VH-VL binders against Protein ULTRAPETALA 1 (ULT1). Designs and how they scored, part 43

Target 1, 237 residues: Protein ULTRAPETALA 1 (ULT1), of Arabidopsis thaliana (Mouse-ear cress) (q8gza8)
Amino acid sequence: MANNEGEMQCGSMLFKQEELQEMSGVNVGGDYVEVMCGCTSHRYGDAVARLRVFPTGDLEITCECTPGCDEDKLTPAAFEKHSGRETARKWKNNVWVIIGGEKVPLSKTVLLKYYNESSKKCSRSNRSQGAKVCHRDEFVGCNDCGKERRFRLRSRDECRLHHNAMGDPNWKCSDFPYDKITCEEEEERGSRKVYRGCTRSPSCKGCTSCVCFGCELCRFSECTCQTCVDFTSNVKA
Below, E stands for the ipSAE of ESMFold2; O stands for the ipSAE of ESMFold2 at other seeds; V2 stands for 0.75 times the mean of E and O plus 0.25 times the DockQ between their complexes.

## First folded at step 19 (VH-VL; framework fv_prolgolimab)

Design zz5 (from zz1 with heavy chain N104D; at its last look DockQ between E and O 0.67; V2 from the best seeds 0.65)
Fold by ESMFold2, look of step 19:
Structure zz5 (fold): chain C 237 residues (1-237), chain A 120 residues (1-120), chain B 106 residues (1-106)
Amino acid sequence: as target 1 above (237 residues)
Amino acid sequence: QVQLVQSGGGLVQPGGSLRLSCAASGFTFSDYAMYWVRQVPGKGLEWVSSISWSGGSTYYADSVKGRFAISRVNAKNTMYLQMNSLRAEDTAVYYCAKEYRDSDEAFDIWGQGTLVTVSS
Amino acid sequence: QPVLTQPLSVSVALGQTARITCGGNNIGDYNVYWYQQKPGQAPVLVIYRDSNRPSGIPERFSGSNSGNTATLTISRAQAGDEADYYCQVWDVSTVVFGTGTKLTVL
C-alpha cells in the first residue's frame, strides 16, 4: 500500500486526521492548522475567533473583537483578557474549541502539543511562557590570570559545571566549558557583569531550577524554596 | 446597601411551571452578570444558569437546558428564571447571585433563597 | 463536568487550626473559590482566586491550591466559624461547586 504524503498536505503533518476529528472550523494551511476557538465571559458572552497552531509552538488568535486591523494577532492570554476574563489568567483552561458540538478547553486537546514542546526548550526565555525562577549568573576566577568568567545557572548541567569549577583550586580560563578560550580572551567589563535570575534573598520562593551536587558552595543559604531547604537540611542531617 | 430580594417560589406539580424573580438594589445592576444557583435542602450547591450584563447571552446547566429560561430587565433592576416542565429533581432552594467585581468566576452577593417544591 | 470532592465533615477545637480540602484532578490549574454557608443563610465568599480574601474577611482565613488539592485554612477557629464550606471552580463556560464540608468547632 502506497502513501501520498508528499502531495500538498504539508499542514496535515502537524496532526493526524483523527486528532482533529469533529473539531469545528478546521483549516489546514501550508504550515499551520487553524480552528474555531472562543472564550466565555458570563458578563459579556462568548468571544469567538480563529486559532492558528504552528509547528514552532506559536499560537495566534485573530479575534473579531479587534476592529479595523488585519494584523491584530493575539496570544491566547491576550485573547482571554480581551474576552473580559482579565483576572482569571488561566487561558489553557478558559480558551475553548468545539469538538462534537461541545466546548473543550485547549488544555484537554492535542492543539497544545507544539506549544508544550516549545515551552520545554525555551522555558527560561520568558517569551509567552510562565514565570520560572532561575538562579542568577555567577563568576569564577582563573587561578593563573585572575580574570572572571560568567557561568549561566539555568539548568542542572550548567549548575554542575559551575560547581565543578568552584571546587577546582587550579581552575583556568582554558577549563571554561561554554567556549574554547584562553587567558588571552578579554574579561567582561564591570558594567556588563549584571546578575540574572533568582535573588539570594530570604524572600526567594521559587528556585526550582537549582542543581546542587552536595556542597554548601553551590547552595543559596538564604533561599527558602523547598528544594534549597531540603538540600541544606540533608547536608546537615 | 447592596441586596438581592427574591420572590416567586412555591409548590407545583410535576410538568408545571414557575417563575422566580430577583430584584437588585444598591449597585449598578447593568454592570454585572447574574446567576441562579440551587441547593437541595441538606445537600450541596449547583449552578443553574447565568445571564450577561445586557441579557444578550445566557448559559445553562445541562440538567435544565430547554426547560428553564433566564432573563433580565435592567430598567427594573430585576432578573427572572422561567422554569417549565418541572421535575421532582428540580426541588431545591434557588438563590440568585451577583458576579463578584474582582473576579467574574465568583459571586459575592446572594439573595435570601426561594424554595421550589415539585411534588404530587 | 469535573467532580470536586470535599470531606463530609471536619472538627476543630476552639482556637486551633482547621483545614478543609477540595480534591480534583489537576485542580491546581484552576482558580479556586471558597464559600461559607451558615444554617438558613446564603453563602458568603471567603476566598477568591486560590488565596485572596474579599474585604471584611478576617486574615485567619487563608487558601492554597496546588496539584490535585486546594485547601481552606482557618486559624484560631471561633464558634462563629461553624458552617458548611464549599469550594468552586470555573470550568470553560460553567461553574462547578464542591460537595461541601461541615465544619464543627468543638
Scores: ipSAE 0.657, ipTM 0.860, lowest interface PAE 1.3, mean pLDDT 79
Fold by ESMFold2 at other seeds, look of step 19:
Structure zz5 (fold): chain C 237 residues (1-237), chain A 120 residues (1-120), chain B 106 residues (1-106)
Amino acid sequence: as target 1 above (237 residues)
Amino acid sequence: QVQLVQSGGGLVQPGGSLRLSCAASGFTFSDYAMYWVRQVPGKGLEWVSSISWSGGSTYYADSVKGRFAISRVNAKNTMYLQMNSLRAEDTAVYYCAKEYRDSDEAFDIWGQGTLVTVSS
Amino acid sequence: QPVLTQPLSVSVALGQTARITCGGNNIGDYNVYWYQQKPGQAPVLVIYRDSNRPSGIPERFSGSNSGNTATLTISRAQAGDEADYYCQVWDVSTVVFGTGTKLTVL
C-alpha cells in the first residue's frame, strides 16, 4: 500500500491514541476505528454490538450475537430501536461505549467527531473537494455456476478487486477474495442486491452520486480495459 | 382494572432486612419491565431498581447496589425487593411501578406505596 | 447522576397559567417526563417524551423541552392541580428525577 498519508485515510489516523484510552474493544481497521458499544433496555437488558466510525462521518453498528452471518449494518438510531428502545429516539445519549469500566454515552465521547463534522458540511453549501468514499455492494457472477457473489466496494483496493473480477471472463466462486468459498456455497440473499450495503444514513453521500463504474475511486490508471480507458478520457474534460 | 398492590413494609433496625412485594393485576405482567422508586417523607423521588420482563437483567441505583436485590415471579404476577443491610437513609416510602406501554422511559401505573422505617 | 433542578414552589391563581421548569445541562437532548403527585398518593404520569399526553390527561397540560430547560405548562389552573410535580429523564441505564416543585393554586 502507499505511505501512511496516502489517498485514503488510515484508521490509525482518525483518533489520537490518548483519545481512545480505556475504551473497550478498540480495533483499528484500514479506514475505520471500531469499538464495543451497547444500548440498555430495562425490559430486555443490555444489547451489545460493534460500532465502526468512518472519516466520512458514517457510523455503522453490527450485532455481535450472530458471528459469521451476513447481517445488515445498522445506523445508531436503528440499533437503539432494535435494542428495545422503540420510542426513545435519542441514540446519541442512549448508545454507550465502555470507558474505564463505565458506560459513557456517545454524545460525551470523541467518537462523534466525524459524524458532527459531516453534519455541518451537509448543512452548508455543497463541498467542492475532499476524499471521496465509495460504499456500495456490487455483484459478480460465477462463470461455472452462475451464482452471484457480493463485493463490498469501500476502499480503492476493494474496488480494484471488483474491477479485476468484472474483467475476468473466467471468474469463478473460488476466485472470491473475501472468504474461501466454492460453487457449493449458497448465493447471496436477494435483499442484499436491493440495499447494496448502503445504510441510508443521512450523512451518506456516495450511494447515488458515486458508483464503481464511473467514479475516481474505482478507476486505475494502469488498467487498459475499455471501461477504465473511457473513464479516464471522460474525467479529464 | 390495572393495579399494583404492595405489601411488606414496616419498622426495622439498622443492619436488618425486609422484603417488599408488589402484586400486579389487569395487564400482562410478563410484557413489562418493573421498577422500585422511593421517596423520603417530605423529599423527592429516587429511582432504586429495575428488572427486565423475564428477570434476567437487573439494575440498581449506586446507593443500594450490593444490599438490595430485585426479583420477580411471572407465574404469580409479583415483583419483590429484598432489602438487606438497611441504613437510616433507606427510610422512605417505596413505590413499585410499571413501564409505560407508549414510552419505555416512563412509569404509568404505580403501587400505593409502602413505608419502610429504619431506626434504632 | 445528573441533577435536574426545579423551583421549590410555584403559585398560580385559579384560571391562570402555571409554568414549572426543569433545568439540566443540555436537557433538550433528553426525553423529559412529568409526574403529578398529590399528598399521600403515588405519582401520576402527565407528560411523556417532552410534550405528549397519556390518555386521560387534559389538553391544558402541555410540555416543551429545548436547550437547558424543560417546562410543564398548566393552563386554566384548577384547584385540583395543586400538587408536587417532578420531571424525569433517562440517563444511559438509569432513571433520574428532578428535585420537585410544589404548585399552589390560589
Scores: ipSAE 0.632, ipTM 0.850, lowest interface PAE 1.4, mean pLDDT 80
ESMFold2 (binder alone), look of step 19: mean pLDDT 92; pTM 0.934

Design zz6 (from zz1 with heavy chain R101G; at its last fold request DockQ between E and O 0.54; V2 from the best seeds 0.63)
Fold by ESMFold2, fold request of step 21:
Structure zz6 (fold): chain C 237 residues (1-237), chain A 120 residues (1-120), chain B 106 residues (1-106)
Amino acid sequence: as target 1 above (237 residues)
Amino acid sequence: QVQLVQSGGGLVQPGGSLRLSCAASGFTFSDYAMYWVRQVPGKGLEWVSSISWSGGSTYYADSVKGRFAISRVNAKNTMYLQMNSLRAEDTAVYYCAKEYGDSNEAFDIWGQGTLVTVSS
Amino acid sequence: QPVLTQPLSVSVALGQTARITCGGNNIGDYNVYWYQQKPGQAPVLVIYRDSNRPSGIPERFSGSNSGNTATLTISRAQAGDEADYYCQVWDVSTVVFGTGTKLTVL
């Protein structure tokens, strides 16, 4: 069965009708659900904005309520800070929506469903470095047959396996570390390759093709290959 | 140097009214949120009300909503708590407090406290 | 909305370590503040955002917060530490105090 996890999911399928009942400001868009949200500072009062929830797990807030604020997209953490709670750093509990006329923190709503699922996919790897940085899958091509094999980059050990494979110009399907396979095994469908990238940005091709901010998971200071040396130098500069 | 000096309070019958005052000195009063916190003698602390820097936003505990009104006059460096329809359970020492600027969620400067007694 | 439960009293021998707990469902998801109150005085903030000390608070005061429990720790307890202690959180748009603990230094 087709998961339709990519860009084909429409906003009306993100939540059931009963999950959104009594929420203020609900608007179902093409690939998102939008609701009224806010954050309270006793110094400045309530900041009011619109929260968009995407199937990717992304959360975007457009703030129109503070003087001098131009319309732009904010993360929930940036919205909490912009609302005058600069040192709190607890956006899941401090950003609220209105349900049945009452302020309800995001942490007690279904609106974090896709954000939490995105975090769980990252965390399901047997990670050893802590949960704050996680890469999506990457692919390595076989020198003999040209087929690409999928590497999960959920832990530092898994990232090391991928890094080593990319550094081997003679890498073959038989070198695949997760299963005993040969060039006879079928390549993964192209549609499933959409899981590439870095948890910080979907446009980042992981640890071997771009520099991601805070991406120590996929670069190794003890490794002397030029890619790791360049990353370490660039981060320090 | 930095001070909150309270006045008002005293003995009042159930259903009566009182107005508490909190005069600030030694800091820029209009930059901060201000708070009322009460304490029944020998018991714990309870947040009562808060007011934004300009007075444009006010917040109340459920136990006092509709009966208490917080206000401020920045030109006089003074905050007020108007307490109406008083009940016996409102008997407490009332403190005014200034927000702690390093967190926005706590209080660093407190007044000396004003006793309000609601009794027949 | 959260109920912050503290033990009614805690005793500590002079020079020893006292621990005062503040229990709440998922309190680790909140920033926790601690206040010391001596008889007839207003409260004094001793810990902010779980584990930080305001200026003038000695290093023997420390705090932690995880899971369902926040803890105020007072090492090398002194007679002057005898007081009531309250935890406090911010909940959405309201302020919630714990039930309070009387610390006795024996």
Scores: ipSAE 0.664, ipTM 0.856, lowest interface PAE 1.2, mean pLDDT 80
Fold by ESMFold2 at other seeds, look of step 20:
Structure zz6 (fold): chain C 237 residues (1-237), chain A 120 residues (1-120), chain B 106 residues (1-106)
Amino acid sequence: as target 1 above (237 residues)
Amino acid sequence: QVQLVQSGGGLVQPGGSLRLSCAASGFTFSDYAMYWVRQVPGKGLEWVSSISWSGGSTYYADSVKGRFAISRVNAKNTMYLQMNSLRAEDTAVYYCAKEYGDSNEAFDIWGQGTLVTVSS
Amino acid sequence: QPVLTQPLSVSVALGQTARITCGGNNIGDYNVYWYQQKPGQAPVLVIYRDSNRPSGIPERFSGSNSGNTATLTISRAQAGDEADYYCQVWDVSTVVFGTGTKLTVL
């Protein structure tokens, strides 16, 4: 059943009312559209949840069936695994919504519009050896002046530059790899350093929950940084 | 050692009923979903029905919904297919199958098949 | 549900490479499974998740899947490879088999 309200909501600008017609569980929020979704396992039965679609292209799924495990918001891929489809890795066709009483895979709905647009932009921005995207910025302090310089961790090469700089106890502003600078260049304002290059997404809390190019991807030896450790453990799960 | 042994089948008139059985051995039956797949002689494979590990969820092809009922008794390591209101187009070899790997993937162990013939 | 179209038959000379196609709209977005069925026998799984071989399946069996076509490839075809072959996918909550291909080894 469709459940659409007025045009005053920010979420109402994401999709036309006719595009959401006959979808079950529609809730138009301030900056998202929410619908009922699910994933079918013939072994375990259907897993049912709520999918939120954001203008940023983010997709978030929350299962309400087990209160004790609902703290984390799931990506569609994680929800697919949660449903007992651990190796399927085809969430666009395995996660469904209800339209007109029938299960319809996400790939055949308008709900992927913003995700697809965001994915195209992300792909165009990654022109390095690795296609893996890290949307995280980090800072390295100059040994001479103490000023911090921003490193953009978007590619394997950029992650390596940051790793090398962090490992150099004598790193200076003149060692900055992106531009020729000296200690005379202005440091970023402290209010800007809080933002680590991630979009304003509930799933990214300042580059501590994002995927990054870690030591395994960049072929570093044993790296003990928390982000790379978390990445390795999450990939194996 | 892993086996699915089928029984039931035979000749039945249109509108009649049959019950197929699939007995499992050599694996933990209650860990897996089970499936029925049929094949009209000389034709291709068609999925018929499936049942979750506990029997709590069942799924059917549109061609058999409302006429066929899948069930299982885990204590007996046996799955059943109750076929009602049979039609000539239900004539086929019926296979039971065990799922392989992840859920909603492949079928690695198949029964020997049993022929169901629906004719006057 | 999607229709998975296979050629009715494929012929291959002994020792040559056979290719059996499975056509479907955006089938590359699905995991594809392949089965071999010899006369009077139940199907046998030969490829899972597009390109993986179960234990006991010869390395001359391989698979690929992209765009609108999945392909089962049998190199160095042997007389014993003569069989019917079916592709299979999952469409939401249903199982869909391809139309089947009879492989003849000349």
Scores: ipSAE 0.676, ipTM 0.883, lowest interface PAE 1.1, mean pLDDT 80
ESMFold2, look of step 19: ipSAE 0.659; ipTM 0.859
ESMFold2 (binder alone), look of step 19: mean pLDDT 92; pTM 0.923
ESMFold2 at other seeds, look of step 19: ipSAE 0.638; ipTM 0.853
ESMFold2, look of step 20: ipSAE 0.659; ipTM 0.871
ESMFold2 (binder alone), look of step 20: mean pLDDT 91; pTM 0.925
ESMFold2, fold request of step 21: ipSAE 0.602, 0.622; ipTM 0.842, 0.852
ESMFold2 (binder alone), fold request of step 21: mean pLDDT 92, 92, 91; pTM 0.927, 0.927, 0.924
ESMFold2 at other seeds, fold request of step 21: ipSAE 0.662, 0.624, 0.605; ipTM 0.858, 0.843, 0.839

## First folded at step 20 (VH-VL; from j1 with heavy chain Y53S E99S E106S, light chain W90S V92S; framework fv_prolgolimab)

Design ctl (at its last look DockQ between E and O 0.08; V2 from the best seeds 0.00; counts 0 for: pae E 20.4 > 2, placed apart)
Fold by ESMFold2 at other seeds, look of step 20:
Structure ctl (fold): chain C 237 residues (1-237), chain A 121 residues (1-121), chain B 106 residues (1-106)
Amino acid sequence: as target 1 above (237 residues)
Amino acid sequence: QVQLVQSGGGLVQPGGSLRLSCAASGFTFSDYAMYWVRQVPGKGLEWVSSISSSGGSTYYADSVKGRFAISRVNAKNTMYLQMNSLRAEDTAVYYCAKSYERDSNSAFDIWGQGTLVTVSS
Amino acid sequence: QPVLTQPLSVSVALGQTARITCGGNNIGDYNVYWYQQKPGQAPVLVIYRDSNRPSGIPERFSGSNSGNTATLTISRAQAGDEADYYCQVSDSSTVVFGTGTKLTVL
């Protein structure tokens, strides 16, 4: 017999059924709750994505904002900036979910419960927020054709791949570590390049102007942003 | 406890120079961006200049760009504003202010007491 | 950066609710901050990020921001609320204050 109870997804691990009532796109995973989310920009309209909430306090967003977009595991702040919102830094109020057919900011939902809990476990007012990874995508130019290829800097291994590519003066499209590509492949759209650098230090433009990644080429002399400090501490420990 | 203490104001003739100081205590100075905001007595607030927590980035209002230089010495917990080529319209009370949150924060939660700069004669 | 326009003055009867507006093109897309300034004193931050109160600011101060208008609301106005009020926005390189509003408590 067919049963439509499966369309009403609620989190038995993280949230009561009533807390997810009428929320659009609810999908309960093994250790997360996933919902539809979005961010609205005056210039670009709605960017739509999927938000995953974890008991650890982690928040992950997989963006569906443009055709062919493959950005995944974004923080809410990175998603806000990716969507083209003019004043990144207001993500709790600018990222919304659909409840009862209406857009509701994350700040007014139960979905921040675990995020807020993990943040409050930091016992000093000025302590670092080093539990969150803030690395942004970077680009390496091909020595042969000049096309730029996108490196995701979400893990230590991915950061090492980028660092190695930056240190190779003869780096080419064929050296791309994620896929077999040549100079024939289409270059990344310029809109994805806007998320280069550190959101907590306006002067940091990536490895060429700061030490965000803690690599041998990026000395820490010019950058004091918390993201660069936290990354260095993590990779050296 | 948390405070910003200003010094260095006074009377100066047009074309002259003056340096303002802002000494911080009660918080970790090197964690925060710092700001200068001025106010003509009886008038509104006008942002003048900003400096990042490291001192690596500086920003200026168009009205003072090229004439004013903001700096900080984190080891001394002190920020400065060097004002050159002063004009009558630079006459104001100058406040220093601290960002509310660490870096990339533009709210100003702690303000100095203000120092008067008069450009005349 | 948006130009932030405030009314020159607002009057409110003691115990009533005052609303001070801050107009700017698409200001709802910005974080708006509000400051109270009494004569001879430095400004005091009363609202950050549109609607949040710093520690020590009474609950009767509240804020909102949508579309082209941000609003500071002071419920149960007291004589001590008489002051100048400024809104403020920023981007990464520029800070803009509103024109200022003198609140008079009658």
Scores: ipSAE 0.000, ipTM 0.400, lowest interface PAE 14.2, mean pLDDT 74
Fold by ESMFold2, look of step 20:
Structure ctl (fold): chain C 237 residues (1-237), chain A 121 residues (1-121), chain B 106 residues (1-106)
Amino acid sequence: as target 1 above (237 residues)
Amino acid sequence: QVQLVQSGGGLVQPGGSLRLSCAASGFTFSDYAMYWVRQVPGKGLEWVSSISSSGGSTYYADSVKGRFAISRVNAKNTMYLQMNSLRAEDTAVYYCAKSYERDSNSAFDIWGQGTLVTVSS
Amino acid sequence: QPVLTQPLSVSVALGQTARITCGGNNIGDYNVYWYQQKPGQAPVLVIYRDSNRPSGIPERFSGSNSGNTATLTISRAQAGDEADYYCQVSDSSTVVFGTGTKLTVL
């Protein structure tokens, strides 16, 4: 071809051009698609922002209607709250994009394609949480020997154990909650550590980086760490 | 304490009027939407009316539109329900309630004690 | 707005699990709230946004919501759980309560 063939394939792999047709504010980045979005309240009018859609299923919103906003990256739920909505919280229906000059809820657009695929791996409604784990296994390193120990994040209790271990700067192998071990126990081989016990969803991040929409497994209202305090405050405002 | 204290109920004749009051304390009243919910004794809950935190938006159940008016005075931490053209079917215990989340139409976490309104000749 | 249908009554043996349903078309697309009401008292919020508990509500109360059905689950039922229970949804202009369920602990 006249140009470098590899360079012609970037920037459009997330959505076909027809799928983005007539959307306002489309910007196709290296690993995301960005569009203009907004949320309307009957008192404050339109809060306008930019939505980034990632192949991981992550959704990031940067609100531009309020100078001095402390957070550059909001979840859609946080953006809905930030916009002053007084209705029931259903961000899929309350956050909109402009298609052909019309406000269209996210729930009726192709923009949720990757979020929807990721979300079926994090469902709360299934009978067994272990069979549909949305959190990958995580590793915590011993302060004394440096060996890493595997934590399963399948239940709220297991997520709590991992959360507490990550917050303890003096965590040791002897603190491991699932078995009585010491630093003498062999660490898992590196080739085994790539298997994280979740389905092969790229959005499976674990407790300390959990940004799954609506995830209550890894945030604790009674915990004083700043991550849990911020999450609880942002969810309940 | 966070609480809602109601007043203004009683017995009225059909076609009469009554004003219910709901006085709030222990929270920033102007940050929350407020609600009226009624319950016929021995029956279920029925939403009556809602008002936004500033008072700029009001909503009514179809059964009371045009007869009831919700209002609030944020400087007095008080919400009101003016009930006009009362009918026998308006007989109920009336509760005021506060939204759980700031500036959102959501759960009702704090309820008043309830005020009985009886419409009978 | 959906009509929210609940069973008139549900009975549960002491220590067993009670389930109270709230049926509505596409109710899984709404946030569902649950209230407990004891005789002569105002309702008390027990579940918000489908599955979350306010402070002070025991963890044996849980909720779920998908498809056309939301469910309040009370595990290890106690005599003090005997009450009326209501589900509730909202949209931008309207609030709808379920028909109510009397829970009897046997």
Scores: ipSAE 0.000, ipTM 0.389, lowest interface PAE 20.4, mean pLDDT 74
ESMFold2 (binder alone), look of step 20: mean pLDDT 92; pTM 0.937

